# Ledger of designs, part 20: VH-VL binders against RNA-binding protein 12B-A (Rbm12b1)

Target 1, 77 residues: RNA-binding protein 12B-A (Rbm12b1), of Mus musculus (Mouse) (q80yr9r283to359)
Amino acid sequence: FYVHLKNLSLNTNKRDLRNLFRDTDLTNDQIKFVYKDERRTRYAFVMFKNQKDYNTALGLHKTVLQYRPVLIDPVSR
Short names: E, the ipSAE of ESMFold2; O, the ipSAE of OpenDDE; V2, 0.75 times the mean of E and O plus 0.25 times the DockQ between their complexes.

## First folded at step 13 (VH-VL; framework fv_vedolizumab)

Design n2 (at its last look DockQ between E and O 0.86; V2 from the best seeds 0.73)
Fold by ESMFold2, look of step 13:
Structure n2 (fold): chain C 77 residues (1-77), chain A 122 residues (1-122), chain B 112 residues (1-112)
Amino acid sequence: as target 1 above (77 residues)
Amino acid sequence: QVQLVQSGAEVKKPGASVKVSCKGSGYTFTDYYMHWVRQAPGQRLEWIGEINPSSGYTKYNQKFKGRVTLTVDISASTAYMELSSLRSEDTAVYYCARDDYVWGSYDAFDIWGQGTLVTVSS
Amino acid sequence: DVVMTQSPLSLPVTPGEPASISCRSSQSLVYSDDNTYLNWYLQKPGQSPQLLIYGVSNRFSGVPDRFSGSGSGTDFTLKISRVEAEDVGVYYCMQGTRYPYTFGQGTKVEIK
């Protein structure tokens, strides 16, 4: 179960994302920040182990984190 | 009220160095990449490099072959570009520019400084 | 380096007349994320460049709807449906798909 996070602050780290998704069972290995070449982007992918956590995460769409509304979209794979 | 304000014009001799400052205000300085771009008289814009103020990550146009150093002072919300071993071909207006303001992260430069004229002359 | 070629380099226009500026890249500007990092800037006389269009066709905030961008791959166009006096200046395309980022040579739009 994957979501695509968009519009992240460049200041956001994995601890910030674990706190955002604190109602889920999320660990650092489930979080991958996206880079264009070696340049950090505003994107990340997060894998959730079950439907409940995935639905919880999608419900946080547009939550403000570090002054930016985080967009949380389902991943098409 | 987002602004980038650059240091004043410089006149330098060949072989010298110049350090141009760019102070950001009205936004979270560490949340945006800072780029440097120059424009020689009558010539196109030329990308020099970029810095992530949060991590210190830099990327340089290899044309400058280690003559350019980009730094930041986060507490002063100020970016710096230092260009060493100046040559007459380095005479240009030097701009700082902020990127990634818009959703979709297209690496577009949404806010530019006013420019700093650097003249390299004997 | 990706070479960006603009045409025309000089574009005299009567106020109210449409304008069209071509930008061509030496290689495709589509990145592996399927985004096309092609942006347009206007440098008005005596000013710094300002962003007009990002990602080929998206107008930057506050840019009038008389400006539009189109194209794909290696061939891109900026259109101004009716040129106004405030639109004079030099228009640049820029690619951000691969390092080093590069600009076109510019198209000077001026009132004739």
Scores: ipSAE 0.544, ipTM 0.897, lowest interface PAE 1.6, mean pLDDT 91
Fold by OpenDDE, look of step 13:
Structure n2 (fold): chain C 77 residues (1-77), chain A 122 residues (1-122), chain B 112 residues (1-112)
Amino acid sequence: as target 1 above (77 residues)
Amino acid sequence: QVQLVQSGAEVKKPGASVKVSCKGSGYTFTDYYMHWVRQAPGQRLEWIGEINPSSGYTKYNQKFKGRVTLTVDISASTAYMELSSLRSEDTAVYYCARDDYVWGSYDAFDIWGQGTLVTVSS
Amino acid sequence: DVVMTQSPLSLPVTPGEPASISCRSSQSLVYSDDNTYLNWYLQKPGQSPQLLIYGVSNRFSGVPDRFSGSGSGTDFTLKISRVEAEDVGVYYCMQGTRYPYTFGQGTKVEIK
């Protein structure tokens, strides 16, 4: 189960995302920030291990994190 | 009001160095890449480099062969561009420009400074 | 480096008439993520450049709908459906797909 995170602050790190998804079982290796070459982008992919956590994550769509609403889209990867 | 305000015009001799400042306001300074672009008289815009104020990441146009140094002062929301070993051909208006991923996957310079004229002459 | 070539370099236009500017890149601007990082800027006389179009065809906030961008791969176009006096200036295309980022020569749009 994958979600695509959009509109992330450049200050957002994996800990911040784990905190956002605190009601899920999420570890750092399940989070991958997207880079353009060596350049950090505002995107990330997060893999959830079960449907419940996946649904929980989708429910957090547009939650404000570091002054930016986080867009959370379902993805098939 | 989001804006970038640059330092004033500079006059330098060949071989000298110049340091131009760019102060951001009205937005979270560390949340946007800052680029530097210059425009020599009668020439096209030329990309100099970029910096991520949050991480310190930099990328330079290799044309400058290590003469450019980009830095930031987060506490002052200010970006700096230093160009050393100045030559007459470095005479140009230098711009700082904020880079945003406007609603997705596209890098664009959405806010520009007013420009700083740097004149290099003997 | 990716060479950006604009045409024409000078474009006199009668107010109310359409204008079209071409921008060609020496290599494809499609990045590995399938995005195309091609932007258009306008530099009005005595001013700093300002963003018009990003990602080939997206109008930046506040940009009138008479401006439109199109193209793919190596061939891009900026169109103004009805040129107004305030549209006078130099238009630049820019690629942000590959380092170093590069600009076109600029197209000077003037009112006849």
Scores: ipSAE 0.820, ipTM 0.945, lowest interface PAE 0.6, mean pLDDT 94
ESMFold2 (binder alone), look of step 13: mean pLDDT 92; pTM 0.948

Design n3 (at its last look DockQ between E and O 0.82; V2 from the best seeds 0.73)
Fold by ESMFold2, look of step 13:
Structure n3 (fold): chain C 77 residues (1-77), chain A 121 residues (1-121), chain B 112 residues (1-112)
Amino acid sequence: as target 1 above (77 residues)
Amino acid sequence: QVQLVQSGAEVKKPGASVKVSCKGSGYTFTDYYMHWVRQAPGQRLEWIGEINPSSGYTKYNQKFKGRVTLTVDISASTAYMELSSLRSEDTAVYYCARDEGYDYYDAFDIWGQGTLVTVSS
Amino acid sequence: DVVMTQSPLSLPVTPGEPASISCRSSQSLVYSDDNTYLNWYLQKPGQSPQLLIYGVSNRFSGVPDRFSGSGSGTDFTLKISRVEAEDVGVYYCMQGTRYPYTFGQGTKVEIK
């Protein structure tokens, strides 16, 4: 169960994402920030271990985090 | 209102160093990469390097490696480019430019006004 | 380094006429994410560069509709459908696909 996070602030860290998804059982190893070569993008992937947490995360689509609405899309891979 | 305001023109001797400042305002300074680009008289634009103000990550054009250092002062929302061992061929206008981000194909959306650095003996 | 080659280098134009600027890269600008990092800037006389087109064909905010970009791989074009007096300056293509980022030589557009 993967979601694709988009439009993240470059200031966003894994603690910020755990707080965003505080109603789920999320740990740091489930979070991967996306890079183009060595530079950080505004994208991340988050893996959820169950359907409940996955659905909870999708429901937070467009929640503002650090002045940016976070886009949360499902991923089939 | 988003702006990048650079320090004033510099005149330097060969072998000296120069440090150009670029103050960002009207946006979250640490949320955008900062780039430096120069333009010698009558020449094309030349990319110098980039810095991520939040992490301190830098990448330099290898042609300047060893002579250029990019830094930031987050509390002052200011980026700096220092170029050492100056030569006459380093005479150019130096620009800072904000990177719009990955979704804008790393295009530079906001540019400073430019800083003329003249290297002469 | 990826070499960016523009043609023509000098482009005298009559206001109201179309203009076309070519940019060719020495290597494909398609990155492993399938995006093409080709951007266009205009440097008006006495000014800093300004963004016109990003990602080959996307007009930046506030850029007039008369500007359009196209191309793929290694061959790219900027078109101005009807040149205005305010369009004079030097146009640069830039690639951001591979470090170091590189610019074309510039195309100086001027009123004849």
Scores: ipSAE 0.552, ipTM 0.896, lowest interface PAE 1.5, mean pLDDT 93
Fold by OpenDDE, look of step 13:
Structure n3 (fold): chain C 77 residues (1-77), chain A 121 residues (1-121), chain B 112 residues (1-112)
Amino acid sequence: as target 1 above (77 residues)
Amino acid sequence: QVQLVQSGAEVKKPGASVKVSCKGSGYTFTDYYMHWVRQAPGQRLEWIGEINPSSGYTKYNQKFKGRVTLTVDISASTAYMELSSLRSEDTAVYYCARDEGYDYYDAFDIWGQGTLVTVSS
Amino acid sequence: DVVMTQSPLSLPVTPGEPASISCRSSQSLVYSDDNTYLNWYLQKPGQSPQLLIYGVSNRFSGVPDRFSGSGSGTDFTLKISRVEAEDVGVYYCMQGTRYPYTFGQGTKVEIK
């Protein structure tokens, strides 16, 4: 189960995302920030291990993190 | 209102160094890449480099062969571009420009007013 | 480096008439993520450049709909459906697909 995170602050780190998804079983290795070459982008992919956590994540769509609403889209990878 | 305000014009001799400042306001300074672009008289815009104020990441145009140093002062919401070993061909208007990075695209949505740097003997 | 070539370099236009500017890159601007990092800027006389189009065809906020961008791969076009006096200036295409980022020579749009 994968979600695509969009509109992330450049200040957002994996800990921040784990805090955002605190009601899920999420570890750092399940989070992957997207880079353009060595350039950090505003995007990330998060893999959830079960349907429950996946649904919980989708429910957090547009939650504000570091002054930016996080866009959470379902993806098939 | 989001804006970038740059330092004033500079006159330097060949071999000297110049440090141009760019102060951001109206937005979260650490949340946007800052680019530097210059424009020599009658020439096209030339990309100098970029910096991520949050991480300190930098990328430089290799044309400058290590003469450029980009830095930031987060507490002052200010970006700096230092160019050393100045040459006459470095005479140009230097711009700082904010990179939104919106929707998978990096575009410069806010520009400073420009800083004229004149290099002459 | 990716060479950006604009044409024409000078474009005199009668107000109300359309204008078209071409921008060609020396290599494809399609990045490995399938995005094309091609932007257009306008530099009005005595001013700093300002963003018009990003990602080939997306109008920046506040940009009139008479401006449009199109293209793919190595060939891109900026169109103004009906030129107004305030559109006078130099237009630049810029690629952000590969480092170093590079600009076109600029196209000077003037009113006849």
Scores: ipSAE 0.857, ipTM 0.952, lowest interface PAE 0.6, mean pLDDT 95
ESMFold2 (binder alone), look of step 13: mean pLDDT 93; pTM 0.953

Design n4 (at its last look DockQ between E and O 0.89; V2 from the best seeds 0.75)
Fold by ESMFold2, look of step 13:
Structure n4 (fold): chain C 77 residues (1-77), chain A 120 residues (1-120), chain B 112 residues (1-112)
Amino acid sequence: as target 1 above (77 residues)
Amino acid sequence: QVQLVQSGAEVKKPGASVKVSCKGSGYTFTDYYMHWVRQAPGQRLEWIGEINPSSGYTKYNQKFKGRVTLTVDISASTAYMELSSLRSEDTAVYYCARDEGWYYDAFDIWGQGTLVTVSS
Amino acid sequence: DVVMTQSPLSLPVTPGEPASISCRSSQSLVYSDDNTYLNWYLQKPGQSPQLLIYGVSNRFSGVPDRFSGSGSGTDFTLKISRVEAEDVGVYYCMQGTRYPYTFGQGTKVEIK
């Protein structure tokens, strides 16, 4: 179960994302920041192990993190 | 009001170095890439490189062959570009430019430019 | 390096007339994320460049709707539906798909 995070601050780290998704069972290995070559982008993918956590994460769509509303979209397999 | 303010014009001799500053204000300095671009008289714009102030990541145009160094002073919200071993061909206006903060790598805010003249 | 070629290099216009500027790249500007990193800037006389269009067709904030961008792959166009006196200057396309980022030669738009 993957979600695509968009519009992240370049200051955002994995701890910030664990706190955003604190109502889920999320660990660092489930979080991957997206790079264009070596260049950090404002995108990340997060894998959730079950549908309950995945639905919880989707419900946080547009939550503000570091002055930016985080866009959270489902990812098709 | 987002703005980038650059240091003043410089006159240098061949073989010297120059360091141009670019102070950002009105935005979170570490949340945006900073780019440097130059424009020789009557010539097209030429990308020099970029820096992520948050991580220190840099990427340089290989044309400069290690002559350029980009740095930041986060506490002063200031980016720096140092170009060494100057040649007359380096005479140009040097701009800092902020990445627009979405995915397209467009430069939405530009400094006023710094003229660097390299002459004997 | 990706070579960006603009046409025409000089474009005299009568105020109120349309203007059209072509930009061609030596390689596709579509990145592996399916986005096209093609941007347009205007440098007015004595000023720094300013962003007009990003991602092929998106107008930057405050840019009048007489400016529009289009194209795909390697061929791109900037149109000004009715040129005004304040639109004079040099227009540049830029690609951000591959390092080093590169600009076109510029198209000088001036009043005839």
Scores: ipSAE 0.561, ipTM 0.894, lowest interface PAE 1.5, mean pLDDT 92
Fold by OpenDDE, look of step 13:
Structure n4 (fold): chain C 77 residues (1-77), chain A 120 residues (1-120), chain B 112 residues (1-112)
Amino acid sequence: as target 1 above (77 residues)
Amino acid sequence: QVQLVQSGAEVKKPGASVKVSCKGSGYTFTDYYMHWVRQAPGQRLEWIGEINPSSGYTKYNQKFKGRVTLTVDISASTAYMELSSLRSEDTAVYYCARDEGWYYDAFDIWGQGTLVTVSS
Amino acid sequence: DVVMTQSPLSLPVTPGEPASISCRSSQSLVYSDDNTYLNWYLQKPGQSPQLLIYGVSNRFSGVPDRFSGSGSGTDFTLKISRVEAEDVGVYYCMQGTRYPYTFGQGTKVEIK
């Protein structure tokens, strides 16, 4: 189960995302920030291990993180 | 009111160095890439480099062969561009420009420009 | 480096008439993520450049709908449906697909 995170702050790190999804079982290796070459982008992919956590994540769509509403889209990766 | 305000015009001799500042306001300074672009008289815009104020990541146009150094002072919300070993052909208006940060890496806010004149 | 070539370099226009500017890249601007990092800027006389179009066809906030961008791969176009006096200036295309980022020569739009 994968979600695509959009509109992330450049200050957002994996810990911040784990805090955002604190009601899920999420570890750092399940989070991958997207880079353009070596340039950090505002996007990330998160893989959830079960349907429940996946649904929980989708429910957090537009939650504000570091002053930015995080867009959470379902994806097939 | 997001804006970038640059330092004033500079006059330098060949071989000298110049350091231009760019102060951001009205937004979270560390949340946007800062680019530097210059425009020589009658020439096209030329990309110099970029910096991520949050991470310190930099990318330079290799044309400058290590003469450019991009830095930031987070506490002052200010970006700096230093160009060393100045040559007459470095005479140009230098711009800082904020990267909007979405998919297409567009420069949505520009400074007013800083004229750097290199003359003997 | 990716060479950006604009045409024409000078474009005199009558107010109310349409204008079209071409921008060609020496290689495809499609990145591995399938995005095309092609932007358009306008530099009005005595001013700093300002963003008009990003990602080939997206109008930046506040940009009038008379401006439109199109194209793909290596060929791109900026169109002004009805030129106004305030549209005078130099238009630049820019690619951000590959380092170093590069700009076109600029197209000077003037009122006849």
Scores: ipSAE 0.854, ipTM 0.951, lowest interface PAE 0.5, mean pLDDT 95
ESMFold2 (binder alone), look of step 13: mean pLDDT 93; pTM 0.956

Design n5 (at its last look DockQ between E and O 0.90; V2 from the best seeds 0.76)
Fold by ESMFold2, look of step 13:
Structure n5 (fold): chain C 77 residues (1-77), chain A 121 residues (1-121), chain B 112 residues (1-112)
Amino acid sequence: as target 1 above (77 residues)
Amino acid sequence: QVQLVQSGAEVKKPGASVKVSCKGSGYTFTDYYMHWVRQAPGQRLEWIGEINPSSGYTKYNQKFKGRVTLTVDISASTAYMELSSLRSEDTAVYYCARDEGYEGYDAFDIWGQGTLVTVSS
Amino acid sequence: DVVMTQSPLSLPVTPGEPASISCRSSQSLVYSDDNTYLNWYLQKPGQSPQLLIYGVSNRFSGVPDRFSGSGSGTDFTLKISRVEAEDVGVYYCMQGTRYPYTFGQGTKVEIK
């Protein structure tokens, strides 16, 4: 169960994401920030272990984090 | 209003150094990459490098590596570009530019007014 | 370095007529994330550059819809459907796919 986070602040760290998803069981190894070569992007992938947490996370779509509405999309193949 | 305001024109001799400042206002300074670009008279734009003010990450055009240093002062919302061992071919207008990162693209949406650096003997 | 080649380098236009500017890259600008990092800037006389188009075809906020971008891979085009007097200046394409980021030579658009 993967979601694609978009429009993240460059200031966002894994602790910020754990707090955003505080109603889920999320650990740091489930969070991967996306880089283009060595430069950080505004993207991340987050894996959730079950559908309940995944649905909870999708419900936070457009929540403002560090002055940016975080876009949360299902990963489609 | 989002602005980038650069320091004034500089006249330098060959072998000297110059440090150009770029103060950002009206936005969260650490949330955007800052780029430096120069334009010699009648020539194309030339990318110098970039800095992430939040992490301190830098990337330089290898043409300038060893002579250019990009830094920031987060508390002053100011980026700096220092170019050493100046040569006459370094005469150019130097720009800072904010990278918006919109939709994941490296797009320079706000530019400073430019700083003319003249290197002459 | 990725070489960006623009054509024409000088483009005199009559107001109200269309204009087209070509940009070719020496390597594909498609990155491994499937994005194409090709942007267009306009530098009006005596001014700093301003962003027009990002990611091949996306107009930046406030850019009139007479400007459009297209292309893929190594071949890109900026079109102005009806040139206005305020459109004069030098147009640059830029690639952000590979370091160092590089610009084309510029295309000077001027009124005949």
Scores: ipSAE 0.572, ipTM 0.897, lowest interface PAE 1.4, mean pLDDT 92
Fold by OpenDDE, look of step 13:
Structure n5 (fold): chain C 77 residues (1-77), chain A 121 residues (1-121), chain B 112 residues (1-112)
Amino acid sequence: as target 1 above (77 residues)
Amino acid sequence: QVQLVQSGAEVKKPGASVKVSCKGSGYTFTDYYMHWVRQAPGQRLEWIGEINPSSGYTKYNQKFKGRVTLTVDISASTAYMELSSLRSEDTAVYYCARDEGYEGYDAFDIWGQGTLVTVSS
Amino acid sequence: DVVMTQSPLSLPVTPGEPASISCRSSQSLVYSDDNTYLNWYLQKPGQSPQLLIYGVSNRFSGVPDRFSGSGSGTDFTLKISRVEAEDVGVYYCMQGTRYPYTFGQGTKVEIK
């Protein structure tokens, strides 16, 4: 189960995302920030281990993190 | 009101160095890449480099062969561009420009007013 | 480096008439993420450049709808449906797909 995170702050790190998804079982290795070459982008992919956590994550769509609403889209990766 | 305010015009001799500042306000300074672009008289815009104020990541146009150094002072919300070993052909208006980096990455949505750097003997 | 070539370099227009500027890249601007990082800027006389279009066809906030961008791969176009006096200036295309980022020569739009 994968979600695509959009509109992330450049200040957002994996810990911040784990805090955002604190009601899920999420570890750092399940989070991958997207880079353009070596440039950090505002995108990330998060893989959830079960349907429940996946649904929980989708429910957090547009939650504000570091002053930016996080867009959470379901994806097939 | 988001804006970038640059330092004043500079006059330098060949071989000298110049350091231009760019102060951001009205936004979270560390949340946007800062680019530097210059425009020589009668020439096209030329990309110099970029910096991520949050991470310190930099990328330079290799044309400058290590003469450019981009830095930031987070506490002052200020970006700096230093160009060393100045040549007459470095005479140009230098711009800082904010990169929104959301949809349509590498689009410069806010520009400084420009800083004229004149290199003459 | 990716060479950006604009045409024409000078574009005199009558107010109310449409204008079209071409931008061609020496390489495809499609990145590995399938995005195309092509932007358009306007530099009005005595001012700093300002963003008009990003990502080929997305109009920047506050930009009038008379401006539109299109294209793909290596060929891009900026169109002004009805030129106004305030549209005078030099238009630049810019690619952000490959380092170093590069700009076109600029197209000077003037009122006849």
Scores: ipSAE 0.864, ipTM 0.954, lowest interface PAE 0.5, mean pLDDT 95
ESMFold2 (binder alone), look of step 13: mean pLDDT 92; pTM 0.948

## First folded at step 14 (VH-VL; framework fv_vedolizumab)

Design p0 (from k0 with heavy chain T28R, light chain Y31W; at its last look DockQ between E and O 0.97; V2 from the best seeds 0.80)
Fold by ESMFold2, look of step 14:
Structure p0 (fold): chain C 77 residues (1-77), chain A 119 residues (1-119), chain B 112 residues (1-112)
Amino acid sequence: as target 1 above (77 residues)
Amino acid sequence: QVQLVQSGAEVKKPGASVKVSCKGSGYRFTDYYMHWVRQAPGQRLEWIGEINPSSGYTKYNQKFKGRVTLTVDISASTAYMELSSLRSEDTAVYYCARDEGYYDAFDIWGQGTLVTVSS
Amino acid sequence: DVVMTQSPLSLPVTPGEPASISCRSSQSLVWSDDNTYLNWYLQKPGQSPQLLIYGVSNRFSGVPDRFSGSGSGTDFTLKISRVEAEDVGVYYCMQGTRYPYTFGQGTKVEIK
């Protein structure tokens, strides 16, 4: 169960995402920030272990994190 | 009002160094890459390098690696470009430019700083 | 380095007429994320460059709809449907796909 996070602040770290998704069972190994070569982007992928957590995460679409609304989209495998 | 304001024009002799400043205002300084680009008289724009103020990550055009250093002072919302071992070919207008991260496009540019290198 | 080649380099125009600027890259500008990192800037006389088009075809905020971008892979075009006197200056394409980022030679648009 993957979601694609978009519009993240360049300051966002895994702790910030765990706090955003605090109502789910999320650990750091489920979070991958996207890089273009060595350059950090505003994207990340997050894997959820069950549909309940995945649906919870999708419901947080456009939640403001570090002054930016985070876009959360479902991803096909 | 988002803007980038650069330091004033400089005249240098060959072999010297120059440090150009770029102060950002009206936005979160650490949330955007800063790029440096130059334009010699009558020539195309030339990318010098970039810095991520949040992490300190830098990438330099190989043409300038070893002579250019990009730094930031986060508390002052200011980026700096230092170019050493100046030669006459370095005479150009130097720009700072903000990168929003979409297609690595430069959406806000400073006014430019003329650096003249002459003997 | 990715070489960016513009044509024409000089483009005299009459206000009200269309204009078209070509930009060709020495290799594909499509990155592995399927995005094409091709951007267009205008440098008006005595000014800093300003962003017109990003990602091939997206108009930057405040850019009039008479400007449009198109193309794919290695071949790109900027069009001005009806040139106005305020459109004079040098137009540059730029690639952000591979380091170092590179610009075309510029196309100088002038009123004739």
Scores: ipSAE 0.602, ipTM 0.902, lowest interface PAE 1.5, mean pLDDT 93
Fold by OpenDDE, look of step 14:
Structure p0 (fold): chain C 77 residues (1-77), chain A 119 residues (1-119), chain B 112 residues (1-112)
Amino acid sequence: as target 1 above (77 residues)
Amino acid sequence: QVQLVQSGAEVKKPGASVKVSCKGSGYRFTDYYMHWVRQAPGQRLEWIGEINPSSGYTKYNQKFKGRVTLTVDISASTAYMELSSLRSEDTAVYYCARDEGYYDAFDIWGQGTLVTVSS
Amino acid sequence: DVVMTQSPLSLPVTPGEPASISCRSSQSLVWSDDNTYLNWYLQKPGQSPQLLIYGVSNRFSGVPDRFSGSGSGTDFTLKISRVEAEDVGVYYCMQGTRYPYTFGQGTKVEIK
């Protein structure tokens, strides 16, 4: 189960995302920031291990993190 | 109001160095990439490099062969571009420009700094 | 380096008439994320460049709807449906797909 995170602050790190999704079972290796070459983008992918956590994550759509609303889109398999 | 304010015009001799400043205001300085672009008289815009103020990441146009150094002072919300071993061909208006964050577009530009290199 | 080629380089236009500027890249501007990093800027006389269009076809905030961008791959177009006096200046396309970022030669739009 994957979600696509958009509109992330450049200051956002994996710990911040784990805090955002604190009601889920999430570890650092499940979070992948998207880079354009070596340039950090405002995007990330997060993999959840079960449907419940995936649904919880989708419910946090537009939550403000580092002064930016985080857009959370489902990724189809 | 979001704006970038650059330092004043510079006159340098060949072989010297110049350091141009760019102060950002009205936005979170560490949350946007800063680019530098120059424009020689009657010429097209030329990309110099970029910096991520948060991480210190930099990318340079290899055309400058290591003569460019981009830095930031986060406490002052100021970006700096230093160009060494100046040549007459470096005479141009130098711009700082904020990255919009998508499609690597530059949404805010400084007013420009004229750097003149002459013997 | 990716070479950006604009045409025409000079474009005299009668007010109220449409204008079209072409921008061609020496290689595809589609990145691995399927986005195309092609942007358009306007530099009015004596001013700094200003963003018009980003990502081929997205109007930047405050940009009038008479401006539109289109294209794909290596061929791009900026259109002005009805040119106004305030549209005078030099238009640049820019690719941000590959380093170094590169600009077109610029197209000077003037009123006849």
Scores: ipSAE 0.893, ipTM 0.960, lowest interface PAE 0.5, mean pLDDT 96
ESMFold2 (binder alone), look of step 14: mean pLDDT 94; pTM 0.959

